# Ledger of designs, part 3: VHH binders against Uncharacterized protein YOR385W

Target 1, 290 residues: Uncharacterized protein YOR385W, of Saccharomyces cerevisiae (q08909)
Amino acid sequence: MRGFSGQPLSDDDNYRIEKTQRNTIPERLHFSRERNMPIASIFGTRGYFVFSSEQSYDKFKQTNFNISTLDADGVGVPLFHIVQSYNVIGKITRSSPDFYIYKYVLQGVQDPPLYSDCKVICQDKVFRLCKILYCEIYAHQGFFETKYDFFYPSKTQPVKKYQIIKQSNMRDLYSTLDGMRFRWHVKFYSDHFRLMFLDEDRLNYSNSNQKERQKPDQGKSKAPDFVIGHYTRTFSDILPRSTSKCSNLIIGEHSKPDSLGITTVPDLTQEFACQGALIHYLLHIERERK

## First folded at step 4 (VHH; framework vhh_3k1k_2)

Design a22 (from k27h with F107L)
Fold by ESMFold2-Fast, scan of step 4:
Structure a22 (fold): chain B 290 residues (1-290), chain A 120 residues (1-120)
Amino acid sequence: as target 1 above (290 residues)
Amino acid sequence: QVQLVESGGALVQPGGSLRLSCAASGFTFSSYAMRWYRQAPGKEREWVAGISSSGDSTSYEDSVKGRFTISRDDARNTVYLQMNSLKPEDTAVYYCAAYEYGFLSDLDYWGQGTQVTVSS
């Protein structure tokens, strides 16, 4: 009786960016295409999987990890796997992560290993699919906000780190990547998050005082929202069976390759995918009724 | 000033095909990404298909993949939705929408819609 499902509507869909205001936004964020990245669950496996494209997800549904030949661009395998940690002792001492994000990496079988901690998932005559620990997320719950620290272990470079901040009384999430400030904005009673770039005026307001920083769109000039992506949930609340699509992450891109496998995802898009995976997990925990 | 005019909606039998057109005027069509949305009775308006300003990238909702094809003709300022293997659940009012290059969720303009009915 449910009929057809599609992307949810948003109250902000009719916001328009003025030409003058557009010219203040970095050209790096002026996208001409969209990448749709499904977030799905697999029956019998904890956590959620982020796919590099709808095409990759569709192929994975047919094969799962029972793969005889690997695509050269990594079509048909997940990009990321996010899992919540259940190490109680480590959580009490704040010594273990709250979430792990694993990344799937395609390597030539004749090439030297890129990562010493690579777990081989499957292999053909040309490629091996490896799973590596990509990011560890630590949650620090405070009185006024929760901070999510993203740690990127590196064997060849110094460890990289950034933070997502969520105010206790709001669902919005704030982050900084490559010197650019971003906001995941959601309206009340909505499960549609918009990924927005925060221009200089909004960033300056966000950095003023604690109360004002928590509401950067209040008490200042009303610049329109510059949206570069979104997160939307799918129609079904029924428990997943086999491979089930739970949500969709849409991120802007500058160009389209011929195939949309895991090797074709830009670095900035990969970081937004990690943020989207966390948002999905937090939203699931929030909505869990039992 | 800006106008989007959808056409091609009709009554069609299950398994049939239909081509929708959206004629655009009053803006630089080639600079805008285009989307098709639909709204069925008792349901929220939902995204169906999208095409980038360059035409190099297309995207589709899962239920229409392999059945629907979006395309554009910048010489005629028109976006098309080719619908094949139509099902009763495809019955809806179909809307054309335009948004500026680089603004993925910022919809600038909407058409009035065209009714598609798939009846057994």
Scores: ipSAE 0.000, ipTM 0.192, lowest interface PAE 12.6, mean pLDDT 74

Design a23 (from k27h with F107T)
Fold by ESMFold2-Fast, scan of step 4:
Structure a23 (fold): chain B 290 residues (1-290), chain A 120 residues (1-120)
Amino acid sequence: as target 1 above (290 residues)
Amino acid sequence: QVQLVESGGALVQPGGSLRLSCAASGFTFSSYAMRWYRQAPGKEREWVAGISSSGDSTSYEDSVKGRFTISRDDARNTVYLQMNSLKPEDTAVYYCAAYEYGFLSDTDYWGQGTQVTVSS
């Protein structure tokens, strides 16, 4: 719940949509709740783990990493595991992605495999827990921008990909998912990123290549950016222990499920969690260099 | 030391065939899933094909389905990519990758790549 210095989230960052905004914001972003997803390091492991909820993270800690029985909703199992590839050290021979994101998938033992390369981690009488290479991230540094390409090699349908774009003189990150444009906004000297939806009128007006005189004038249905999520960093875990909560992702939610395991996370929230995991890793790399 | 060494890249004419090999050393090959990737000039790296650690499951990118076949020989620590009906669009550096991951662990290895050119 707290940023790097322990600052709490503001009431101004409320997820409730005003009556006038409901007409211009897609239904999939009409949130009435929020989901808190811890990002943690685990002693003796590479990378970071994203949990589907505080409840799932707490159960994971309590089991001492022993998976004897699988919860029906996947409580107590990580949602994602992000790692940085060592093969990026070479300036000339970059033969691998910059980051890998693995996804934990819960399936019934009688269900057909969802992905051809699904590795079974454990299995009980009812469920199997699989881990898949969900996403590969490639970083391309250009003169004016850095692009982060998200590739999904293990999908059963055609390969899906999208980009996160960061301008060289800014810390903000921009992405487009399902035709919706988003921005992770951060202020100077802050580790608090706010995830915002960008309306169509705002995108048109922010284009510096637009004519001085517009025809037609698209000012009629202008809606403000609205915060739909947060990334906040914690300061508490300087010395490694068995589990160390490093940061927290907070994403808007439509409904409250009975439990908050890995099977309860909406698809769009999963994509934002992947973006947040990258943000966390980039901040870690930045701080280790300073 | 861990190594993945690709071989078999060549210049071929459209409609031709080529077999790529990837020889692995320094790790327990039979425990790793194997993948082929490619990167064309001015294009992003693309996943091409994958084979499970057991060898009983294979997967392919849609543009190569029916034309490419991935296989493995665990006795020789080698994965293969048989490429048939080659097109100019298949021109790329082809990379071999090995993957193993557990509940809280991960390991990957990559080769240096082999150049395939499809042109007259």
Scores: ipSAE 0.359, ipTM 0.651, lowest interface PAE 2.6, mean pLDDT 78

Design a25 (from k27h with A98T)
Fold by ESMFold2-Fast, scan of step 4:
Structure a25 (fold): chain B 290 residues (1-290), chain A 120 residues (1-120)
Amino acid sequence: as target 1 above (290 residues)
Amino acid sequence: QVQLVESGGALVQPGGSLRLSCAASGFTFSSYAMRWYRQAPGKEREWVAGISSSGDSTSYEDSVKGRFTISRDDARNTVYLQMNSLKPEDTAVYYCATYEYGFLSDFDYWGQGTQVTVSS
């Protein structure tokens, strides 16, 4: 189906932009490659980790969690760490988020901090690896929909907030990033989500009462859905106590990066990785209830 | 064991000023970044301000920039939020929070909040 991170797009993938669509689809979504980002669990840790590439995940496993030297592009460290909050008191007072997403950041030792809460994990003569609290997710359950609010505290970037909306009668998730509308679409019997760009996003509510197999974009669409990525479950690595790869995020890429480390992940791809991490966690929670 | 206790919330007039305090105990305060959040009745919770463990970096929500100042006093294990030019829309319960994380770990705590009411 899809190649590994940095490989050319599959001939069967419909996120290839047709020539007639190039004027209507933002340049940010004109992809020629794909990036495969594994989602894994680590024994003895809470939550899940998103890696910038298969290569980065493989190098991370080889180090036995002991980072002795830092790669200039951040190969061999996680990109994101998502955890579900266990703070019952905070939830009762509504002062605690439902999920936290931490981000790993590589910086030169001489460079000023990019983020206000940069905690130094390790440092060599050239680079420091920092971990920051990147995003807090608040879930608001309603009768017709659940909303997931993504909130970003930051000193060096504008405070950013967006929502993911899930309708009660569908498994699909909707979001808006930088004025662009997106949908994670999944069939009822599958855990394969397709990330789609919506050229003309009709009211999300117009199909809220429809059955799970009905597509909200079906009929009277002026443009077809454009697939720009995937979330897929994978067979876990059978390692005695270290790591288990649980799923993959596959997102379109503009060009082959010089490296597949954490420093080469485009901003928009990082946002989709955060959304994919939430999708993975929600699927895990659903399975635990059965 | 870990405890955060907010204080300083009051009824104040628009244009007024107020200083909130958060007293921390049960952990090595100087090693932790600190944050302020608020929740207004019928509205979603929002982040207000943050300060790094060293105190060298601060960050603010756009709606409070230039009006609010976060600071810390590690000798007193206290983080402060100085609020100036208060507006009715600043009315909320204010919470302080702390978090700490290692390479593969995470940790967070929250206070019980202090009520700020800005009324004309």
Scores: ipSAE 0.176, ipTM 0.586, lowest interface PAE 4.0, mean pLDDT 76

Design a26 (from k27h with A98V)
Fold by ESMFold2-Fast, scan of step 4:
Structure a26 (fold): chain B 290 residues (1-290), chain A 120 residues (1-120)
Amino acid sequence: as target 1 above (290 residues)
Amino acid sequence: QVQLVESGGALVQPGGSLRLSCAASGFTFSSYAMRWYRQAPGKEREWVAGISSSGDSTSYEDSVKGRFTISRDDARNTVYLQMNSLKPEDTAVYYCAVYEYGFLSDFDYWGQGTQVTVSS
């Protein structure tokens, strides 16, 4: 019934959203708003940072990376920090992960730690900002596909795992979360990934190793995708800056939050942000490969 | 260049003991917290124990509390895991990791692991 607010959609995206069989789409994916989450690099720092909003990113830039007082909603601090380890991506199994994702967590100073491995970054009279090792990603290169294993080793939570799968002749990425199957779809030579929910017909089509691109007209009209997010790349300025916005993640939201800090990000949005951070890093590696 | 080398893994009978060592080089060891992780066949990697950079605080997974002890020797750039009252469930590859990150920094290095097998 509704497209994403505040972000222009292509004719193809509008068609897919409007024509989607909403009765087969879980309610948790029925979005009426969107959240824009910048991905940025910082000069002299490894990896990339995902911010919970444009507002949070702007405040972070203005503080010159120095936090003197912590906002109650966590505005002005990153949500995630993704770093590539020194292992070569796509190589045979090693004992160390290929990527690490760290998560920033805000807590009251009087409250017990949410995580037993919470590294305190800074603290004021009311809040402490912690950074935790949130997710470890292992890449397994095969002849027909590459698998990216996501492990969540936090002690205070049950260990979660899932895979992102990429076919060797395609750039699309597939994942399954809570029994729901998702696809990050990218068009030929594009850096614009569309995050789609795959309904039962689409799931069966994908599981048969049949790709939409092999029967595009039939697949698009007969097995519609529901677009729930976007990854879009931005171009950097020629001159290096202390911080540079590299890309945006745009994920559907049920309602506009009162604040756009790290405490207001829904769990499912956080999972998609982790996937988007990997996509960003893979695109960077692809570009560095000439 | 950062290097972490685990040693001490062996086959041991239930109720036995082992002492794992992790020799670190290439960084200022005394400035970083250290951790032990393990991964058993068919299971996810699990955090086992941690020790602060100062050595003043230690933490353990509930299943190993009272049986395992983490310690460090900054003069030798080594972290240890003393494992007592070993159970078949402790069978895993054990990894040592430097565990330090600042607001914008990361320092992530893992060793190659050492195999511990608890079986009769």
Scores: ipSAE 0.058, ipTM 0.475, lowest interface PAE 6.1, mean pLDDT 75

Design a27 (from k27h with A98R)
Fold by ESMFold2-Fast, scan of step 4:
Structure a27 (fold): chain B 290 residues (1-290), chain A 120 residues (1-120)
Amino acid sequence: as target 1 above (290 residues)
Amino acid sequence: QVQLVESGGALVQPGGSLRLSCAASGFTFSSYAMRWYRQAPGKEREWVAGISSSGDSTSYEDSVKGRFTISRDDARNTVYLQMNSLKPEDTAVYYCARYEYGFLSDFDYWGQGTQVTVSS
């Protein structure tokens, strides 16, 4: 992939990025394909599971964790498991997270462990599937906004953290990852969230053009929103199974991966998947309150 | 009310050709880029072709380059996908989508799809 960081942009990609804005789009967001990541529930297990692909989900729903051989790329196992915490004392003292996100990791049985706290889920002669605590989410409800703090204690790098911010009078969610600003945008009465990249200069330009567009006969001058992903609840498994697909995350990808398993998911995609898992859980909680 | 209606899907033998059409309504067609996607049973939905709002730029997934051609007719509010040298692995439901600014389509503007089956 080539992009804004002084590298040439492919001529084949020019239709995807308007020429007037191409220099403001970070190279990390120059995507060429989509990854579909199903979110599903498993009978008898609390929470929701995020899969690295539809192929991985389809394989998993037939076997569950009762598998005789683990795929080298992790096809057929979940990527993440999000669970709401029901520790009342921890919530009162603010010492317990509101949500836990666990990550599934493949390790060679002969390789040194990448994570010291891995719980072994299943193992064959070559690989072990481990489950680690990947992210803790703390919710802080304020009068005008709710903040969701994401902490990544299991990463080998220094502890990574950031916030998602939701205004109390809106459903949109805002975050900043690696200096890039993002918005999950949803319309009233819709469960379709669009993941958008926000550029302050581009937003100022579009706002100026919109103010001039107060006259009904003026043409369209607004710069469009730059969409890099989706969360949708329109996909449901119509046949009853021990696992049920509840929603899909669709995130942009830089290239066609050789495999659609858990070992081939980019770091930024994993972070968006964690955000999407929270969105799914929040929508579930909202519906339970109706 | 945005509406996209795909047509032209059929059973075709390997090596055959087929042209898909997508009729658009409810928006200013000439202002939007358009894309074709496909989804095979048990597989992810994948992008196959795209065309800019002006029609001057096209892009294709590597597996279809040289075999598929996307085009548009703004007077008829229609986008086309010409499919040549069809292979069994091209068997899928083909979807038309309105492309918004970015790399991904707005999925609330998908059509119902048209089935293409490549088999003897």
Scores: ipSAE 0.006, ipTM 0.261, lowest interface PAE 9.9, mean pLDDT 75

Design a28 (from k27h with Y99R)
Fold by ESMFold2-Fast, scan of step 4:
Structure a28 (fold): chain B 290 residues (1-290), chain A 120 residues (1-120)
Amino acid sequence: as target 1 above (290 residues)
Amino acid sequence: QVQLVESGGALVQPGGSLRLSCAASGFTFSSYAMRWYRQAPGKEREWVAGISSSGDSTSYEDSVKGRFTISRDDARNTVYLQMNSLKPEDTAVYYCAAREYGFLSDFDYWGQGTQVTVSS
């Protein structure tokens, strides 16, 4: 525990607080570390790129995709690429997605392709970097809410992964993953989103169509909102660069990763990164309209 | 820079009341849970009261339940501790702390403390 003045916390206080938090939240969200994931733009390329670490982003800035040797852990290449389709956001028709999320995967050149729709971006004598369609997002704008449906890519019937819901009168975004409820919470004039786990005793998103809660929650649950991530905007590089950092995602992890490349990102972190990428794109669209 | 400044500590007779304040600056106050701790002479530091970032949940150490009330004013970036029916055993330096819930490697910001003395 970090302190800058006054008495430091005792070991007993630390143990008690940590143990109380562990009893309140699902084990999957017991994090001991954070991962910092830059979001950046590339000159001449539509959309935004999410990187698995600051180290990976810094290496990528030096070479872009013009890299002669691929790192075995995928350090120095993007994790995700989100692109807005040419369709108008919020259309009722489901025939075309509003956003595409592509994922970068590393494969041995001697191995058969794991993905039939793989686009080879670059390769060396040992590895090839492939780009695959990972997720399709459909936006449905209603009078009281906007829903963002995340689908597995499919040439047959699309399979919905999950949904993000935003009330029209609020900027907060709500989702459910594996039975766990989450909220990206933001203040009205801020672009700092906090990713929070919601206990089952909190009011759900449907009750948020009421005016802002003026009264404290008098429920029996004393569990606070558990923060597991952040989205923050960054001041873009002052000097013109082919690659510019725009924002940052910070997501909790159970332990230090084996590497900071694309091959070791946990599944839950990948889904939060996809949600964060959408948040970034929506903020960009909102800012351009002003 | 991040700062927490406690005030309101005083010498009070048993049975008296005090209101402690903790003014915060340099961080997004409304996103942090706030806590009060105290350290009496010759004792370990102990947690006294807590309030969630939303203000919806409060918690208290058993020895102060019913006598102390924690509250916050996010517009003023301030947390309060209303202390009633003070006892000599409440004599301590009181500290406020700001904590963001999440990650096992939580970080806290601490104030410099304010002295409360309860004696006749």
Scores: ipSAE 0.000, ipTM 0.143, lowest interface PAE 13.4, mean pLDDT 74

Design a30 (from k27h with F103M)
Fold by ESMFold2-Fast, scan of step 4:
Structure a30 (fold): chain B 290 residues (1-290), chain A 120 residues (1-120)
Amino acid sequence: as target 1 above (290 residues)
Amino acid sequence: QVQLVESGGALVQPGGSLRLSCAASGFTFSSYAMRWYRQAPGKEREWVAGISSSGDSTSYEDSVKGRFTISRDDARNTVYLQMNSLKPEDTAVYYCAAYEYGMLSDFDYWGQGTQVTVSS
């Protein structure tokens, strides 16, 4: 399967959504487009990179950070870099995160610094590309559930924290973000996760039968699942000194800008990309522990 | 067991017409929206046409609008793509897909495809 990045939602999709009572869904989630965000590895580097678009990923493959002129929208550079921590002592004492997520930020050279911990990757006469620590993830394994804490220490405004929760007997991941509840749903024997919005009729953390979804009080669900994103895994040939696509994130979008660089990604999409990056890394770790 | 079987692909001259069929089995056809996709050599798979589960709504990619018509026959569990005024750039393998509900529909069911070649 290849990505469908840049394709508009059809009138068929809008018709189905309207027929399933679209007005029960928050306006923030009424998407008219989709954004494809490749997840890739770079030969000789640890971790995984999330790109803002297929366009950005394709341009990056040609340069691999050897960039002389930076695009104004940040096309051709990665959006996020996720790396697993190897500090075993820090994990035991809870003094070190399990994962670090770094964010690439484009800034004008004449503008004041936005972040004190900015590592300059490259710059031209107009822009500089900085890499900052964006998110720290702490995993807490319990008897009935595993929790993943997302901590944002580098934000200059209020520190944001939320959790991804996985029940021990299920593969699905649950989160609450900005007062909205979400589920990454995966079918048995599949690495395809569907990102779904949950209203009260759809919320069922412990009694859900994945074959048939029902209301908590045994009634028929009023509307089908509202899917706003996908995580899909893929593997292509890896060449020395090259970038290899490992998986895709597809997230709903309100509009399509002329270019899909790192400056064009909505805040909510950035948060889902961080969750998708974690999902990718967890699947990688699971496969290595055969 | 779910199956989608495309047929009707052929070699045609520019300006010609062709009708593709997709026969569905193993699921409740009338509950699913149906789409046609195509993939040319060296290119990404692209959406071509779609029809809602009720048949009341149809949609088309801009390059085929006015030339292609999608339709369905729920009694026969079949979706059709009528292609008129064919151009060399329409050369591709054509696939049908079924999908259910959501903003970003997942295509659970794909067929094997049928080859359309438009050349002089």
Scores: ipSAE 0.000, ipTM 0.193, lowest interface PAE 11.7, mean pLDDT 74

Design a31 (from k27h with L104W)
Fold by ESMFold2-Fast, scan of step 4:
Structure a31 (fold): chain B 290 residues (1-290), chain A 120 residues (1-120)
Amino acid sequence: as target 1 above (290 residues)
Amino acid sequence: QVQLVESGGALVQPGGSLRLSCAASGFTFSSYAMRWYRQAPGKEREWVAGISSSGDSTSYEDSVKGRFTISRDDARNTVYLQMNSLKPEDTAVYYCAAYEYGFWSDFDYWGQGTQVTVSS
């Protein structure tokens, strides 16, 4: 039993990203709009593709990737390609990654690559589209928790690492990015994940009020959660298609750019898209085992 | 059929140098980007260096910049890692990896590793 509530939530309530007036919420999370990022499969390929917007995904479907010129903002190409690792050749003395995330990068033809292994996919007179290994994910299963390590090996800057932590008895996933704590929260019987910022400073401030200061064992208040995104599953048609939309990521953003191509995606949104791609793949693996 | 074979790992004193080699067979080497990774006892695997399929672009982890150099010889189907000014923290098993990306596909191959020990 899910509990005593007898009424369903409205669709608007289920998918709404919170706008903030709270002094404790970082300015980076003050959103005026949302970005919808489709996750799709492509016939005859392994893994899944994350698109930077519905506009980009729709353009991609229309052209079936037969692009003679590249859009300056990268509209009509995928942002990420996630694949479960597979290597049956050679003896590995220690573990290889469990997942790879490849990134599509648009750059000027005269510019040096931002990454060491930019494979040129297509090129016009002004731009080249490259595919790079952006992130490697390692899963470490323990008795009480599973940790997912995110490594960024192809950057020309130092390798960055962070973790997603999942308790073995729960479906929620936790991460820390740039000192901010986040939670992907899912209700039992649902594949709808809400991405939440954890506002722990507000709880600490409330508990430290000198005039009304409470001891830890008296009058404890709960930290408020602030919703900044969603992961939702969609349904694909029975008949084979060149592309099939499988799920959608919705992430908050500050502004309304004129174009929503791959060059327009903020760094923090890219990290959440990588996390959402992992969530999608984990749900796919769970479904196949049932 | 496809194989990557690392060699050159040894015991060296701090401040010493080593050249690691990775010999590739069973695939079109010149089409693949190449990387070196390392894993120390009780630690996670980390990326060390990378070189593009053309050889025009290289990249390094910050702790090895200025000390390590990655290069390739497509005529010999080999990638190299020149390691200078070695430190005890460089002690690890070093792995070679090959990557080829089609638009809709990815291929990766890994070697078995070679042990580098830096101690005084």
Scores: ipSAE 0.011, ipTM 0.363, lowest interface PAE 9.3, mean pLDDT 75

Design a32 (from k27h with S105A)
Fold by ESMFold2-Fast, scan of step 4:
Structure a32 (fold): chain B 290 residues (1-290), chain A 120 residues (1-120)
Amino acid sequence: as target 1 above (290 residues)
Amino acid sequence: QVQLVESGGALVQPGGSLRLSCAASGFTFSSYAMRWYRQAPGKEREWVAGISSSGDSTSYEDSVKGRFTISRDDARNTVYLQMNSLKPEDTAVYYCAAYEYGFLADFDYWGQGTQVTVSS
C-alpha cells in the first residue's frame, strides 16, 4: 500500500490524491484515503490484468496462479482482465468490440448467478469465483476526435453507457459519469495521467472571465483542478517470474476496508479502473512497432 | 474454421413472432455462454438475451423480458431466440455471440447478423 495504517497520504505530489477542499465538490468524491491498483501482464496470456490492491497482487504472485482456497474478500485474484479483440476481415468483425473487459466476481455458492454468462473458475464450500464479460469498448475514429463507447451488457446490474473522448491533437481523455465530468490529463513526454474532477460551476465561471483572467504574479490559482486519481507506468521487473507489473492506478476512497480484495472496490472506482485499463492498453498499442 | 451463422430474420407485422437461430461450428459449443445483441439503424448495439454454457441460467433486457425466450440445443450446436409480440422498436440487425472464459484466458466469437424488420 502507498498509504498505511490510516495515516495521511504521501507528500509526493505525483502520487497524492487531492483531498476535498470545499463543499462544492459532490460527496461521492469526498476522499480521505487512496487505493493502489496494479496493472500487470502475465506470460502466456493476452492483455492485461487490474488488481484491486497491492496486497491482492502480491497474494496472486505467491500462489503461482493456483487458487486452492478462496479468500472471503477475494484477495489474490484479479479484478479485471482487458483484451484487445482480433482484427479480422468481413461482416463478422464489423460490429465486434475493440476491447473486452472481463470482471472477476466472488459469489456465494447458494446465491443465484449475478450474470447469465457466469463462468465458474473455481469454488469451495462457501464461495465460487466467476469470470464475466463486464464491459465492451467500441472505438470510433473521427476527423478531430476518437470516441470510446463503454457498454455494460450485464442485465443483473444497471446497464451503463458512456463515452471517453480523445482529441486528435492531444492525449487527454474526457468522460462523463452520472452527470459528473472527468479528465485524464497528461503532459507532453509523460505517461503520468492525473484523473481530475471538472467542477461545472467553476468551469462555467472561469469560461465567462477566462480571456481576461491572468495567473496572478504570486502564482496562486483561483479555480484549481481537483485531482482524484493517477495512472502511472512502472519499470518492468527483471525477475525470472511469469508476471510483470506494468503500471498502477491510484484512486481516492472514502474509507479503507480491513481487506482489499475484489469485493471491496467501490462502484465508481471500478469504472475508473476500466478507464485506466483502456489507457494502459492504448499506451501499449502506441509503443508497438508496426 | 470458427463460424456463427444467424438465420430467421424477416419482415413481420407488429404483434407477430419470429424464431432466430444461430448455428455454431469449429469450436466446442457446449463450453460457451451465448448472447443475442441487436443494433438498429443509427443506434448503438444493445444486449438482448443471454444463456449460460450449462443452459441453467438465462437473462433478458427489460424491454424484451416476457416477450423473448433464449434457448440452446447443444446436440445441434445451435442457440435460438424466440421473439413474440414484436414491436416496431424491435427492428434491428440481430447478432449472436459466443463466450468462453478461462481463469486467465478468453475466447469470443461473433456472427454476421440477421435483419429483423417489424412494419406493416
Scores: ipSAE 0.189, ipTM 0.571, lowest interface PAE 3.4, mean pLDDT 76

